VH-VL binders against q3z8e7. Designs and how they scored, part 7

Target 1, 156 residues: q3z8e7
Amino acid sequence: MVEKIPMTASGYKKLEDELSTLKVKRIDVIEEMRLAAMDKDMRENAPYHAAKEQRGQIEGRIKEIEHELKYADVSEYTDTNTSKVNMGSTVKLRDPKNGECCTYTLVSPKEIEPLKGKISASSPIGKAVFNRNKGEQIEIEVPSGTLQYIIEDISF

## First folded at step 1 (VH-VL)

Design n7 (framework fv_nepuvibart)
Fold by ESMFold2-Fast, scan of step 1:
Structure n7 (fold): chain C 156 residues (1-156), chain A 121 residues (1-121), chain B 107 residues (1-107)
Amino acid sequence: as target 1 above (156 residues)
Amino acid sequence: QVQLVESGGGLVKPGGSLRLSCAASGFTFSNYYMSWIRQAPGKGLEWVSYISSSGSYIYYADSVKGRFTISRDNAKSSLYLQMNSLRAEDTAVYYCTRGSLWFGESYFDYWGQGTLVTVSS
Amino acid sequence: DIQMTQSPSSLSASVGDRVTITCQASQDISNYLNWYQQKPGKAPKLLIYDASNLETGVPSRFSGSGSGTDFTFTISGLQPEDIATYYCQHYDNLPFTFGGGTKVEIK
């Protein structure tokens, strides 16, 4: 049994679009290799070797995407419940001492962008907010101690 | 299971013609590059011709260029080799072989049983 | 065309011996080399691809190594069923060429 791969609806669509683009590019790269192979010596042919390397990269990525799409679990991200934190939710946290707010979106591993606030459910912040309600006070365990926040808003 | 079965070999006089066929089963034939490889009696292996999965890209060994034509029928899962202007030097067992999914890469992971072509007076 | 030179052309060994066959390319072919086994009256069978990768279902006593121009094929613990002719083949460019073969016999 393979474990499902959680992802947002937008993440799923991006993978579908990427797969379609790669399949077209695969045809182009095969043709590029064919044309390059017409040179007298393929070993000395930089375009041929570049195309061969790109072919391998494209093949590997196609297999990876097909696996991810096959085992994708998008249902966790289609829930529009704004009163409880779920995968795909954007949460606004407020520090009760100084009033500062931080915004985070819970995403699949492939979509993680910490500088953009996109984090995993397995991160310290993700674990603390997952399945919590708007208005709840939460504690975030970090190496330096415990941080206190209030869930001020939940959006999808 | 993967199977490749050749037919069409036989005895022919110099200058004559033969058409070899290869029936493929047990895999998606249309996805693979295919080749013909031959072996003269008591000698080593010689690559003869290569055809892409679509049939659009075709290559020949210099020894057979202009005389042999490789083709395929993906609807029938069949590979062909039309041999014209045959010479004594073309006497060999001809193997149908499965290549790879990509141009310029060929592992020849499955071979047919071979069909004997004898060119003699 | 790239030429593949195999040595030896033939050898005789005892069951349980380590057998080594070499293949030399006339120019650098990176790791684009395969090894095949052909038993008398039978079609060749792929044993090793990309110089060192064992094909599925092939016994672990067969191995390959090398890159560039010098390649080695080894049978660790020769068995009676390993009596065959072995061929190397490059796929660096067209035309694909094979080595002359090495006939392996039991003493």
Scores: ipSAE 0.005, ipTM 0.486, lowest interface PAE 11.7, mean pLDDT 82

Design n8 (framework fv_nepuvibart)
Fold by ESMFold2-Fast, scan of step 1:
Structure n8 (fold): chain C 156 residues (1-156), chain A 120 residues (1-120), chain B 107 residues (1-107)
Amino acid sequence: as target 1 above (156 residues)
Amino acid sequence: QVQLVESGGGLVKPGGSLRLSCAASGFTFSDYYMSWIRQAPGKGLEWVSYISSSGSTKYYADSVKGRFTISRDNAKSSLYLQMNSLRAEDTAVYYCARERYNWNYPFDYWGQGTLVTVSS
Amino acid sequence: DIQMTQSPSSLSASVGDRVTITCQASQDISNYLNWYQQKPGKAPKLLIYDASDLETGVPSRFSGSGSGTDFTFTISGLQPEDIATYYCQQYENLPLTFGGGTKVEIK
């Protein structure tokens, strides 16, 4: 298939950096193999076989990264988009009056456990935080009135 | 660009000797491991020997060990195969081949081959 | 020595056909396998290295797959210029060994 692999701009850059590092390591391992080959019969040469195994591991990772980069679907606003509350996000809310913090994770319906902070996007808290940015002040309507919080942190 | 040209093949009687040469051009010969690979008429490929870039490391197939000697002259960009005590079973086209990195043993460039016939 | 067994020894196919050649190693060679093409009267040419990597300048209709002991070489749309004998070669251990070759002809 020609399925695209979604990723952030930061994620793409990290893969490029890892690929560059691995290509340098590959050169070093090739030199280790050459040096080992000069000393002994390669079939019976433990340093040669160890370097050959390392080369195999490096090439495997290089192929994986090259595949991911080739089929990458990089989001235009990914760095700003990851700052928003989404499904799977863990959000830390702070009460601006007393400084108390509460942590909630937005989960699918099958995983909802309110007492453990796992809530639905359709819950009062979930609705108030969904698609909001870190630092925004939100209002949560509950039967007893309106609660106010600041989104202190968003993690995924 | 990259070229490998073999020479020195010919007709020889059993027990005789021949020296094959391979002239390399278009690349830094001293950076590459080199091999000799042979092919008997109508048959498949058989690896014969390799030599490291510096000439310090050599390896031979059991069928030729003790009879063939691989060597190189980096100043002349040339590879050699000295073949002694030749047998009828050594009859083959001999190819000079470049090994890209010596760990993959991909033979990325081959010469045109030189025919060695061992016959009475 | 590691023995490389190629199947079939020869085949005839039509232009446009998908041609599959197999290569079996007598022991685990990971992905340490190369494929070569040899046209009549010519020296072999590298097509695939490390079991699945296509050599630069080689048409994309050629592909390789497999690991361990079982490997496959495929021509996805046979062309007239593909008439040749194809060889696999292992580099897990010395001595380097080649398969017996598969002769591909067009009917």
Scores: ipSAE 0.006, ipTM 0.487, lowest interface PAE 11.6, mean pLDDT 82

Design n9 (framework fv_nepuvibart)
Fold by ESMFold2-Fast, scan of step 1:
Structure n9 (fold): chain C 156 residues (1-156), chain A 123 residues (1-123), chain B 107 residues (1-107)
Amino acid sequence: as target 1 above (156 residues)
Amino acid sequence: QVQLVESGGGLVKPGGSLRLSCAASGFTFSDSYMSWIRQAPGKGLEWVSYISSSGSTIYYADSVKGRFTISRDNAKSSLYLQMNSLRAEDTAVYYCARVAYGSGRYYYYMDVWGQGTLVTVSS
Amino acid sequence: DIQMTQSPSSLSASVGDRVTITCQASQGISNYLNWYQQKPGKAPKLLIYDASNLETGVPSRFSGSGSGTDFTFTISGLQPEDIATYYCQQYDNVPLTFGGGTKVEIK
């Protein structure tokens, strides 16, 4: 088993952009370090030691980002609108009989707040809507019977 | 006319010592990094040591560290390699070479080489 | 230490042929690679520095390319005077290391 790091698609892209920038900076710093090293005693060479320290910082950050990208799980939570209900989606449900509607957001276990419409995919409502498309009719089993709703909208 | 001329090579017994010299002419020796490179009979090139223009920065290949000492005399435009505790494996032609500077950058390439001096370590 | 693997170890070609020699570094060395020519019984001569720059006075038939770990040296029209052993050498880090050499002979 590998450890997964949940992140949004935009978060992944930001890390890719940062990595690209750091790789360009690394080229410049390596050149500065090589140039300084060739011309002076290492013990007295302040430009060389400054460049070497900067390279260490850049290499460390590149390693961190590469680790995060390698173990990224962008498919678990997204902030991008989709045609299907997924984790992070906000779903508007409408009862076709009386026109009443309710809004729910599918969240991870640590963010569950039923009174604010933040529910798990394992809840009765969450199970009924997960991976469904806008416009589908769903049935929700509750202790008092079966409730019927239409998925009116899906956002985020 | 830029020129490097090595001398001091010869036959020496294992455990012996030898001192190589390299005489520079045609350029400002005190401005140049210098290097020693060797080549065993029928084998490839092996870098041995380099020394900065002032003599303050010195590096050695692991195979010679602790046994060889590179030095220079800028007033005499001369480079030296003191070789102690010589082994059969040190048998080679020894070249001195000048390290060049590039425009706007310091490039470490050897643009002028001497003709070499043969060191033979055998019983 | 940075290891330089050079291939082939030897080759035979005819006058006018295109000769290609390769050099591979055990780690990235950017473009910090030189090529030397050593004729029988003579000291080495610098041909190419910084991977692709021709030393002053070197004929244009010699060229170099590559960056990172993979480098190529080419003679575009082999001449009789090109009989020699050719060496690559990295200068990204100490110790400076040379490839094993490629002996070029005329058949």
Scores: ipSAE 0.000, ipTM 0.459, lowest interface PAE 16.3, mean pLDDT 81

Design r1 (framework fv_ramucirumab)
Fold by ESMFold2-Fast, scan of step 1:
Parts: structure tokens; C-alpha cells; sequence
Structure r1 (fold): chain C 156 residues (1-156), chain A 123 residues (1-123), chain B 107 residues (1-107)
């Protein structure tokens, strides 16, 4: 199953720029590893191990960006796109049976604060609301069963 | 230290041309996207143009599209803005600015700016 | 194009005051917003990136918050060197756009 990763055209562009930058840095780090390897016993070679660790970080980021670009679902941010829940959206949900409401903002993993309503797109609520329109009734799968809400408002 | 040093401004008549330069030092210039931003006297900031690290991606504000050309020479650590068919409304201080791009994937605001170059277009 | 609206356009404040500046995007920009400080005759200085991350070397009295379309910059205890114009900028999509600026002036 292919997961689509929502992003703006500028976000896609920035990932491409970061990727090109990292590929250049990778060349430099590989050369630094080669030079460091000629200097000392490999087991005790601190510059070599530092460069090796840096290469690992660069390769990991390159792989992450390539994955994001491969599965990117690029939306042009227009007035039409404000009608759908996306990354950065603040969603007001209402339970149609008891009138209770709650507000959630879809954020990146490093910005998650559940107690302040900041959640990931991969959370149960995030999955249920993502790419949905105002007025849609959604079902949220939780351990205790299925909860039903209406998307009352979408803001950014 | 990161430095962006600008040159090439001046006074020009409408329809004239100027080329602005921005010399970078203190960082690996070839790995960063670069931008031009302008500010008319007493007014706010207006983004003008962006160029990626390899020059593969270039963007312009609609107000300058077709008249201005952004370019870079990574071997010389320099950014350029060729301004043709200049108009009175292009009068502004022009800044070159470095995009964040390396450790911050959340957005690319401009972390370092040149000192600015005054461009005056008058009859 | 994404329009960035700042409020207030100007504020008069005293040293030690808490100052809050608001920035609204016409469309969702996630957290891809920066805040700048500009003093007369100088280039802008980056204060905040990714809506809430403090730039290196910037005093901790500056803080940013918000996501999507509503953002705030707060100066918790205004100092003499903080009298300046402040701008927000979205970096979500091209063209990049700036707010109209907020002048923080001495009362």
C-alpha cells in the first residue's frame, strides 16, 4: 500500500533543494572519511569515526527526503485547498449526539503536544480528518470502539 | 563568520539596466538557496527572486518577471540580479539573503542578509 | 498568492511592557513562518523561524507561537533596543510574502 505524503509545491521544492545540498555534502564527508582513514589505526581514529557518524546522518536524511519526494501528494495551495484538512490545519470537531466539541491542529512530529491539541496526521484523529471537507461526518477508530464527529470548521 | 557583501547599485533612468552583486563568505555558498528582497523607501519588504543551490530552480515575483534575472556563480561564491527595463516603482534598497536549508526543514526564512544596495530609478 | 496581515500597524509601549504582534495568513502555511526585526537603516534580522524556534543569539524575551493561519510574536519585557519594526514572512509557497510590518515605538 502506497502512503501519500501531503505537501505544498514549495515544500516539495525545498526537499529537492535540501537533497541536492546533502548530496554535495555527502561527497565531502566521504572524502574526509578516506583522508582520515589514512592517518591512524581505524579503531582509535576519532576523525574517522566522527566523519562516519556524519555520513550516516546524511545518508539517513537523503533516504528520508527521497521517500518523501517519491510519495509526495503535491497540492497547490489555493482557495480550494482551504476547504480540506491538511498539515497545519486547525480542525473543530463536534459530536452530533451530545454537542461536545474539540479542536485539533495537525503538526509535524517534533511539534506534537496532545494536551494542547497538536497532533500528528498519523494519530487516530489525524488519520480520520486528513483530506476531509468541512461538514463531513468522520469515524475515529480508538481502542474502546468508534467515535463519530462532524468537521464543524477548518482554519489554518 | 557568515558575510554577504553587496555592490552594484546606483541611479538609473527608466528603461535602464543595473546588475547587483552579492559576495558570500564564511559558509559553503554552493549548498544554500539564495534570495533577493527589496524595500521601497519607507515601505515594507517585498520578495523579488529565489535561486536554488544548483540554479535548477528559479522563482520571481510577478512584478519583476521577464525583466529581472537571478543567477549565481558558485565557483566565485557570488549571487547576481540583472535588472532590465527598470521602472520608477523598482526604486528600493535591494538585499541578498541566505535561505535556511540545511538543518531546518520546517520552512526557509532568511537567516543572513547583505547590507543592502540602493537602486534609484528616476527621470 | 498568500497575503500576510499584521496587527497592529503600530504600538506605543514602555520599557518592561509585554508586546504582542499578530500575523494572519490568508491561507494555511503550517509552521513555515519567520519573524524579523528591522532597525532604521539596517537589514532585517531573523528572530524566529518555524513559527516558534528562537534564532541563535536572539534574547529569550522573544517568543513565537501559532500554526496554520494565526501567529503571534511576543516580547515579554520590552527593552530599549527592541524599538524597531517587526515583520512576519511565510515560507510555505512561492511567491514568499511578508506582512506589512508593526512599528514598536516608545510611548
Amino acid sequence: as target 1 above (156 residues)
Amino acid sequence: EVQLVQSGGGLVKPGGSLRLSCAASGFTFSTYSMNWVRQAPGKGLEWVSSISSSSSYIYYADSVKGRFTISRDNAKNSLYLQMNSLRAEDTAVYYCARDLGYYDSSGYPFDYWGQGTMVTVSS
Amino acid sequence: DIQMTQSPSSVSASIGDRVTITCRASQGISSWLGWYQQKPGKAPKLLIYAASSLQSGVPSRFSGSGSGTYFTLTISSLQAEDFAVYFCQQANSFPYTFGGGTKVDIK
Scores: ipSAE 0.000, ipTM 0.471, lowest interface PAE 15.5, mean pLDDT 81

Design r10 (framework fv_ramucirumab)
Fold by ESMFold2-Fast, scan of step 1:
Structure r10 (fold): chain C 156 residues (1-156), chain A 121 residues (1-121), chain B 107 residues (1-107)
Amino acid sequence: as target 1 above (156 residues)
Amino acid sequence: EVQLVQSGGGLVKPGGSLRLSCAASGFTFSTYTMNWVRQAPGKGLEWVSSISSSSSYIYYADSVKGRFTISRDNAKNSLYLQMNSLRAEDTAVYYCARDEGVLGSYYFDYWGQGTMVTVSS
Amino acid sequence: DIQMTQSPSSVSASIGDRVTITCRASQGISTWLGWYQQKPGKAPKLLIYAASSLESGVPSRFSGSGSGTYFTLTISSLQAEDFAVYFCQQANSFPFTFGGGTKVDIK
């Protein structure tokens, strides 16, 4: 079986918008190829080859987006009055032993930027915090031992 | 459901002629570029010819140019290959194939079942 | 004409094996490469276009990669229905040319 691809509602909408834009561009490129084919041998025609290459790039991206949309598992935190961590939540973690803090935002796969604190729900930190309440203690196993954090704040 | 059903083929002597047919159904035939691809016994695939949706653009492999003529009848949803001056090296299974895109993609997404052409004395 | 060279000519494999087939072009073809599967007595079936794009309806165990002159087709976990001959095709320029084929046989 194909596994679902987790994403936010905003991520899904962004892919739908991109797909729509690419489909319009595809029509333009096909017309460019048709017009170019009228003027010269297709093998020697620089405008034709440029349009053909662009067509391939567009088709590849369309297929990628269609796959992502088909297998999308859209989960979005719509209840902003709760204190639980969900998709789209920004979580402030504090190490209770030394007081160090880190901030992470749970995002869809396409939006992951670990160096900017944007992580997936399937990451070790994401799994540990998902569906947890403010004030709960989180433990993450790493080769050097166990990391301990407390959920200091949750924002939406 | 997209279907390409072929007919024609057979045994001919060198210098002979054959006409292959390919009947399309399950898609708007008149909007697709169509192709002929052949495969000699125990060998790989060789692209033979292509024809655009309007018949305005026709291309041939050098090995068949001047001897073969590709044509289509959009009203009948049919593709044809007229093969003249046949040679022993033309012996192959001939496939009709649909171009994946509208123009210029040249990936063959649907194929006919194939028609055997044998050129032998 | 652009010559397409496939390797290996044949490979013997078991169900569940990872199978990799390579295709080399005699000159640069960007990503204009497709992969086809052909079973005995049947017409070829398009698996991959534009080097890495999976054709609709083709199982996700098939994947393609590469650009320029070197390309690969990978079957991540071979199934019984995958025993076939595989061909690459360049779609860069006329005449379109195919590789010589790779036969995937049962061990």
Scores: ipSAE 0.006, ipTM 0.480, lowest interface PAE 11.7, mean pLDDT 82

Design r2 (framework fv_ramucirumab)
Fold by ESMFold2-Fast, scan of step 1:
Structure r2 (fold): chain C 156 residues (1-156), chain A 120 residues (1-120), chain B 107 residues (1-107)
Amino acid sequence: as target 1 above (156 residues)
Amino acid sequence: EVQLVQSGGGLVKPGGSLRLSCAASGFTFSSYSMNWVRQAPGKGLEWVSSISSSGSYIYYADSVKGRFTISRDNAKNSLYLQMNSLRAEDTAVYYCARERWLQLGYFDYWGQGTMVTVSS
Amino acid sequence: DIQMTQSPSSVSASIGDRVTITCRASQDISSWLGWYQQKPGKAPKLLIYAASSLQSGVPSRFSGSGSGTYFTLTISSLQAEDFAVYFCQQANSFPLTFGGGTKVDIK
């Protein structure tokens, strides 16, 4: 049920190389974070907070790349240039775990109609998709935790 | 499926030694920091020691510093705790625990526990 | 060392009750606090990390709040499987330290 993610053979290899690099960086960041955590005043422990933020970014990117590689549709003729989500964009989201699809359109405050999928850029879903590319994995924060979706399609 | 399987506990006299083992499966062991946490009978939890993913950064509770040594063998997916100069107050169930990756310092998976009894 | 103090040490409650457990740190730990559940003869289970983030697989009736030195764990509608001991833990700095525990008993 998940749409394949178009990419060239060169693009696939670049993702593999990036994943390898990130896994090495992850080890370094975790160790830096442990060392920084020995500081007794966390308000003054900027290195710890910086390492923690970097670790979060690395983990998110690893997850994203692993998903892209798993669902890659590799072709020499694949168009890898996709438009970013902007105001007025209609975004189709797919849950990679259960294959469920949802469609949302980002609209101005005066045009918001949640029951028709018209949402603001400041909504949880709107924030998660804004300025993202087709094929990217996004995380949406909800009270019960974090949900993950793939941006399956972007239309204007 | 993440599993941590412990062994090596037992009864030992004060001043004695024991080595605890924790065998990991179902995840990439070399990517996670590991910990030992203990619990005396009927009491609360006490963090004992931490070891980073590579084994380069190690921390101990003051109560065990100089007596206990944490180590890991990433090729064997195993965590160890060498306990020397044991005291009656070291009597506890010892748990190995995996640290959550995204938010370090929290223990998302635990072994079943190994009882260590130090008695004359 | 950062000392973690839990209150109450025990609470008696009925199924359907709202139960609140508190945890106080001896110094500012920002939001770096977790909550664990432990049942007799079992290893602890992580419920909450980073003060308010629900661990995957944990029921939504569990919630955490607080920052700095004062934190709470709330069970919005107590179920039979929730009778257990609960521990807070700071993840701010070494040594990592736990609260003394709160036992939730049936009335």
Scores: ipSAE 0.005, ipTM 0.493, lowest interface PAE 11.7, mean pLDDT 82

Design r3 (framework fv_ramucirumab)
Fold by ESMFold2-Fast, scan of step 1:
Structure r3 (fold): chain C 156 residues (1-156), chain A 122 residues (1-122), chain B 107 residues (1-107)
Amino acid sequence: as target 1 above (156 residues)
Amino acid sequence: EVQLVQSGGGLVKPGGSLRLSCAASGFTFSDYSMNWVRQAPGKGLEWVSSISSSSSYIYYADSVKGRFTISRDNAKNSLYLQMNSLRAEDTAVYYCARGPYSSSWYEYFQHWGQGTMVTVSS
Amino acid sequence: DIQMTQSPSSVSASIGDRVTITCRASQGISNWLGWYQQKPGKAPKLLIYAASSLQSGVPSRFSGSGSGTYFTLTISSLQAEDFAVYFCQQANSFPWTFGGGTKVDIK
């Protein structure tokens, strides 16, 4: 069972652009390895070993991006008629016991900034609020127990 | 706003040592490769050294290999160039520089420090 | 190392002129070439990357073309602030190398 990876249309395109760039660089690095191999003993050929390690890094990143694109769940948050929490939504949560508020924006993995309230849909808070309506009470599971909040406001 | 502020530099005798510093602000320093590029008086640009974001990949121009050491401190957003066994031919303005991309696979120098003069003479 | 050769070494031009500078690589670098402008006493400024992509904030009178081993930088209508030295740089492989520069000065 594979979980879908939520992201914006913009985030999806950035991954496609990065993938295209990496595939071009892969061709160049393979050529660098070929040329380096012609000059020196392979065991003491620093340029060859550097290019080989760089190729490994590029292949790893390509695999990661291809996985993200394959399982992407793309949402557009420019739709102003949406009333539920979606990607790009900013949600204001209220603790019903003490009245304290906190604000979070659901963003793509590339845009996550926890200290600025930008979180992923796969975070504990993100999972609890995603696709919920204004006024709903939610429960968030954390190691210390369960937290309760009310969705006070949703903005886009 | 991306800023690179350099310090260090000066006059040293041949065989001497000097350390240059470059303080970065306005971007996530740990995501970018960093470079040193120099320019001898009235001459063109020469790339000197490059360091990847994690310090895993370090490259030097043949002219400085074995004498210069590039390093970085991501916690302090700082880049360094330790220059040993200095020669008259090392006399130049030294720039720290960063590319437009968060990866070093294709390096262009979009952002530059103000430059630091290093003069090596007897 | 990839050698970058620029021509001409200098060019004298008047405001409003079309100026073309060429850069040749000693081996194929695809489109991984940048162009820089440097004024006296200042750090270089990136004008163009990936042979033809204009850097944000750079005037549209600057354009780049070429691929493989032959590249050109064109200034379609020279302005007073364009009198400077221009350098090309290959971004294909280590070590990064620059051309010798082309000085664009007043006629």
Scores: ipSAE 0.000, ipTM 0.469, lowest interface PAE 13.3, mean pLDDT 81

Design r4 (framework fv_ramucirumab)
Fold by ESMFold2-Fast, scan of step 1:
Structure r4 (fold): chain C 156 residues (1-156), chain A 123 residues (1-123), chain B 107 residues (1-107)
Amino acid sequence: as target 1 above (156 residues)
Amino acid sequence: EVQLVQSGGGLVKPGGSLRLSCAASGFTFSSYTMNWVRQAPGKGLEWVSSISSRSSYIYYADSVKGRFTISRDNAKNSLYLQMNSLRAEDTAVYYCARDYYGSGSYLYYFDYWGQGTMVTVSS
Amino acid sequence: DIQMTQSPSSVSASIGDRVTITCRASQGIDSWLGWYQQKPGKAPKLLIYAASTLQSGVPSRFSGSGSGTYFTLTISSLQAEDFAVYFCQQAHSFPLTFGGGTKVDIK
């Protein structure tokens, strides 16, 4: 069978919203192309070529979103075991050497915002914490070496 | 320079097996979806299989489903096609091809191709 | 599966001619169509993606148009290196499917 794309419910909704917005933009760009073509010779028509390029970008993004929605697996993010890190979990990590803390939420690829602590389960941090319990010490391998953290808290 | 270099073809009898290899260089192999496309002698192109950058998403043409297995080794920059239970209608030149990303993911256009490997299935 | 039908199967043309190749989909594919060029004994080369977007490095004499079920590839002022087989490909849904090909041959 076809593989599913793991996704939170909010990520799915964001894609639906983006798709709706792009479909409206597509109508506008097609109309822009039509109007530009009526006014000038198509070969030498800069507005027409600009609109055509924009249409290509919009069509490409629409296709991506439709594929992602078709194969989305939002059930992967229903956490039935709150004692372990799972998709949708927010994890507070503490460096035992210096006491520095940071929080990360495991999200779908389309919801990733590293500066806001939203990371992929396939990231180095995500892989290290996935399916771990509160109080466990984890090792994260990065290009510069190995980092150690303690899972201080897990929330849903 | 982007290169895809293929090997592993040959002549086999019906029911036999072959493993095709495609060695990539000149780009970050682990970032690209890879594909196999075949072409029977004197005929058109037929898409066979696709594998995403981390092997998370794999697709097959119905004609090969259950018999062929696509795989990749990102550490070795290599793509593979394990072909089992071969039939006369599998006779073709097999190409490995890189998926074109442009500005997004899963665009399903093939911007670079290997040289092709001939697979002949006959008694 | 989405069937892609190309016409003509072959065309004879002279250098400097305008050549138009048609591709029809058995169902709507929006703009999810690519065009490829294949020379004898060689692998295909991507010319156009998303129906009308020219791939980097492809000469401007190639252009694509269409949406839905009807698409065309046009070669304005045919050059010697353009004698080849051309294939369309739908990228709308799996399985990915190609047209039967159009051979552009010398008169």
Scores: ipSAE 0.000, ipTM 0.463, lowest interface PAE 16.9, mean pLDDT 81

Design r5 (framework fv_ramucirumab)
Fold by ESMFold2-Fast, scan of step 1:
Structure r5 (fold): chain C 156 residues (1-156), chain A 122 residues (1-122), chain B 107 residues (1-107)
Amino acid sequence: as target 1 above (156 residues)
Amino acid sequence: EVQLVQSGGGLVKPGGSLRLSCAASGFTFSSYSMNWVRQAPGKGLEWVSSISSSSSYIYYADSVKGRFTISRDNAKNSLYLQMNSLRAEDTAVYYCARVEDIVATIYGMDVWGQGTMVTVSS
Amino acid sequence: DIQMTQSPSSVSASIGDRVTITCRASQGISSWLGWYQQKPGKAPKLLIYDASSLQSGVPSRFSGSGSGTYFTLTISSLQAEDFAVYFCQQANSFPRTFGGGTKVDIK
């Protein structure tokens, strides 16, 4: 039976690099075996047996790596996390009472443009959404009272 | 799929010539030593010849020395046996078989061709 | 040339039997011996190399032992697919030589 092996892109590249190194080493070991093979009774040739053992180890590792590369699934690679609101995040908020949606992007102080939805993390909305997950219900404290919203989506 | 496919057999008269071929696929042919082994009808196995991966080491059974020539073409993944001055006792099924390398004598012949019948008769 | 002598030349056995085949070399060959199985009309198949190493994919009921001049192939519990001819082969010296073969037949 064939089963895919999940791995990161960096893990795949490390296996490719190791395989390349082992293939070069294999050439050297085969040459060592050739030079050590003087008699027809190879059983009594210590240098030959040492090289033979090393070749066995190299061939075994090459087969392992080739199997892993053949059945590798690198489509799961990612080191990006968009699950929580952070600086640069674009957040879509929905009012549960009327279904109205508003979109805000958390930006640096020099890029703040409230009329275009670009707000700071220190604003009332920014404070309420920072480090929150999609689907959470939040309360925004404003001078006139408390507003309720649901975080509908988080994107970059 | 790792395999060896043979061709070139047939019927020849004593003193005639024949060339056998063995085509390799599914593995790195240039990394293996190759052998020819024959079997007369109803009889056991007889080793005929071996050639190393580089063609640097070639060996023959005494019964075929001077008459048979083993060769290989690594670019074409093919092994050959040129058989000259054929005798009735050369009648056999001829097999090609791989082995890891001639200098690594511990390993056996793990992949074999299907065999090719050679009949020498007058 | 190194002569390889197999015994017996034939054996009749039943499914489930333990079958033992022996091979004697005319000269010391250390462990440089392989065992092959051949079914009618088919090419030989490698079972054992280096006297006792099981080839990948070969059932564990096959085992080899011995060194020097005396070698044994054992089938611990014979199965229907094991009825075949078995050959030993020395890899110590050129020319390579085979034993005469042992035919394992149904009783």
Scores: ipSAE 0.006, ipTM 0.482, lowest interface PAE 10.9, mean pLDDT 82

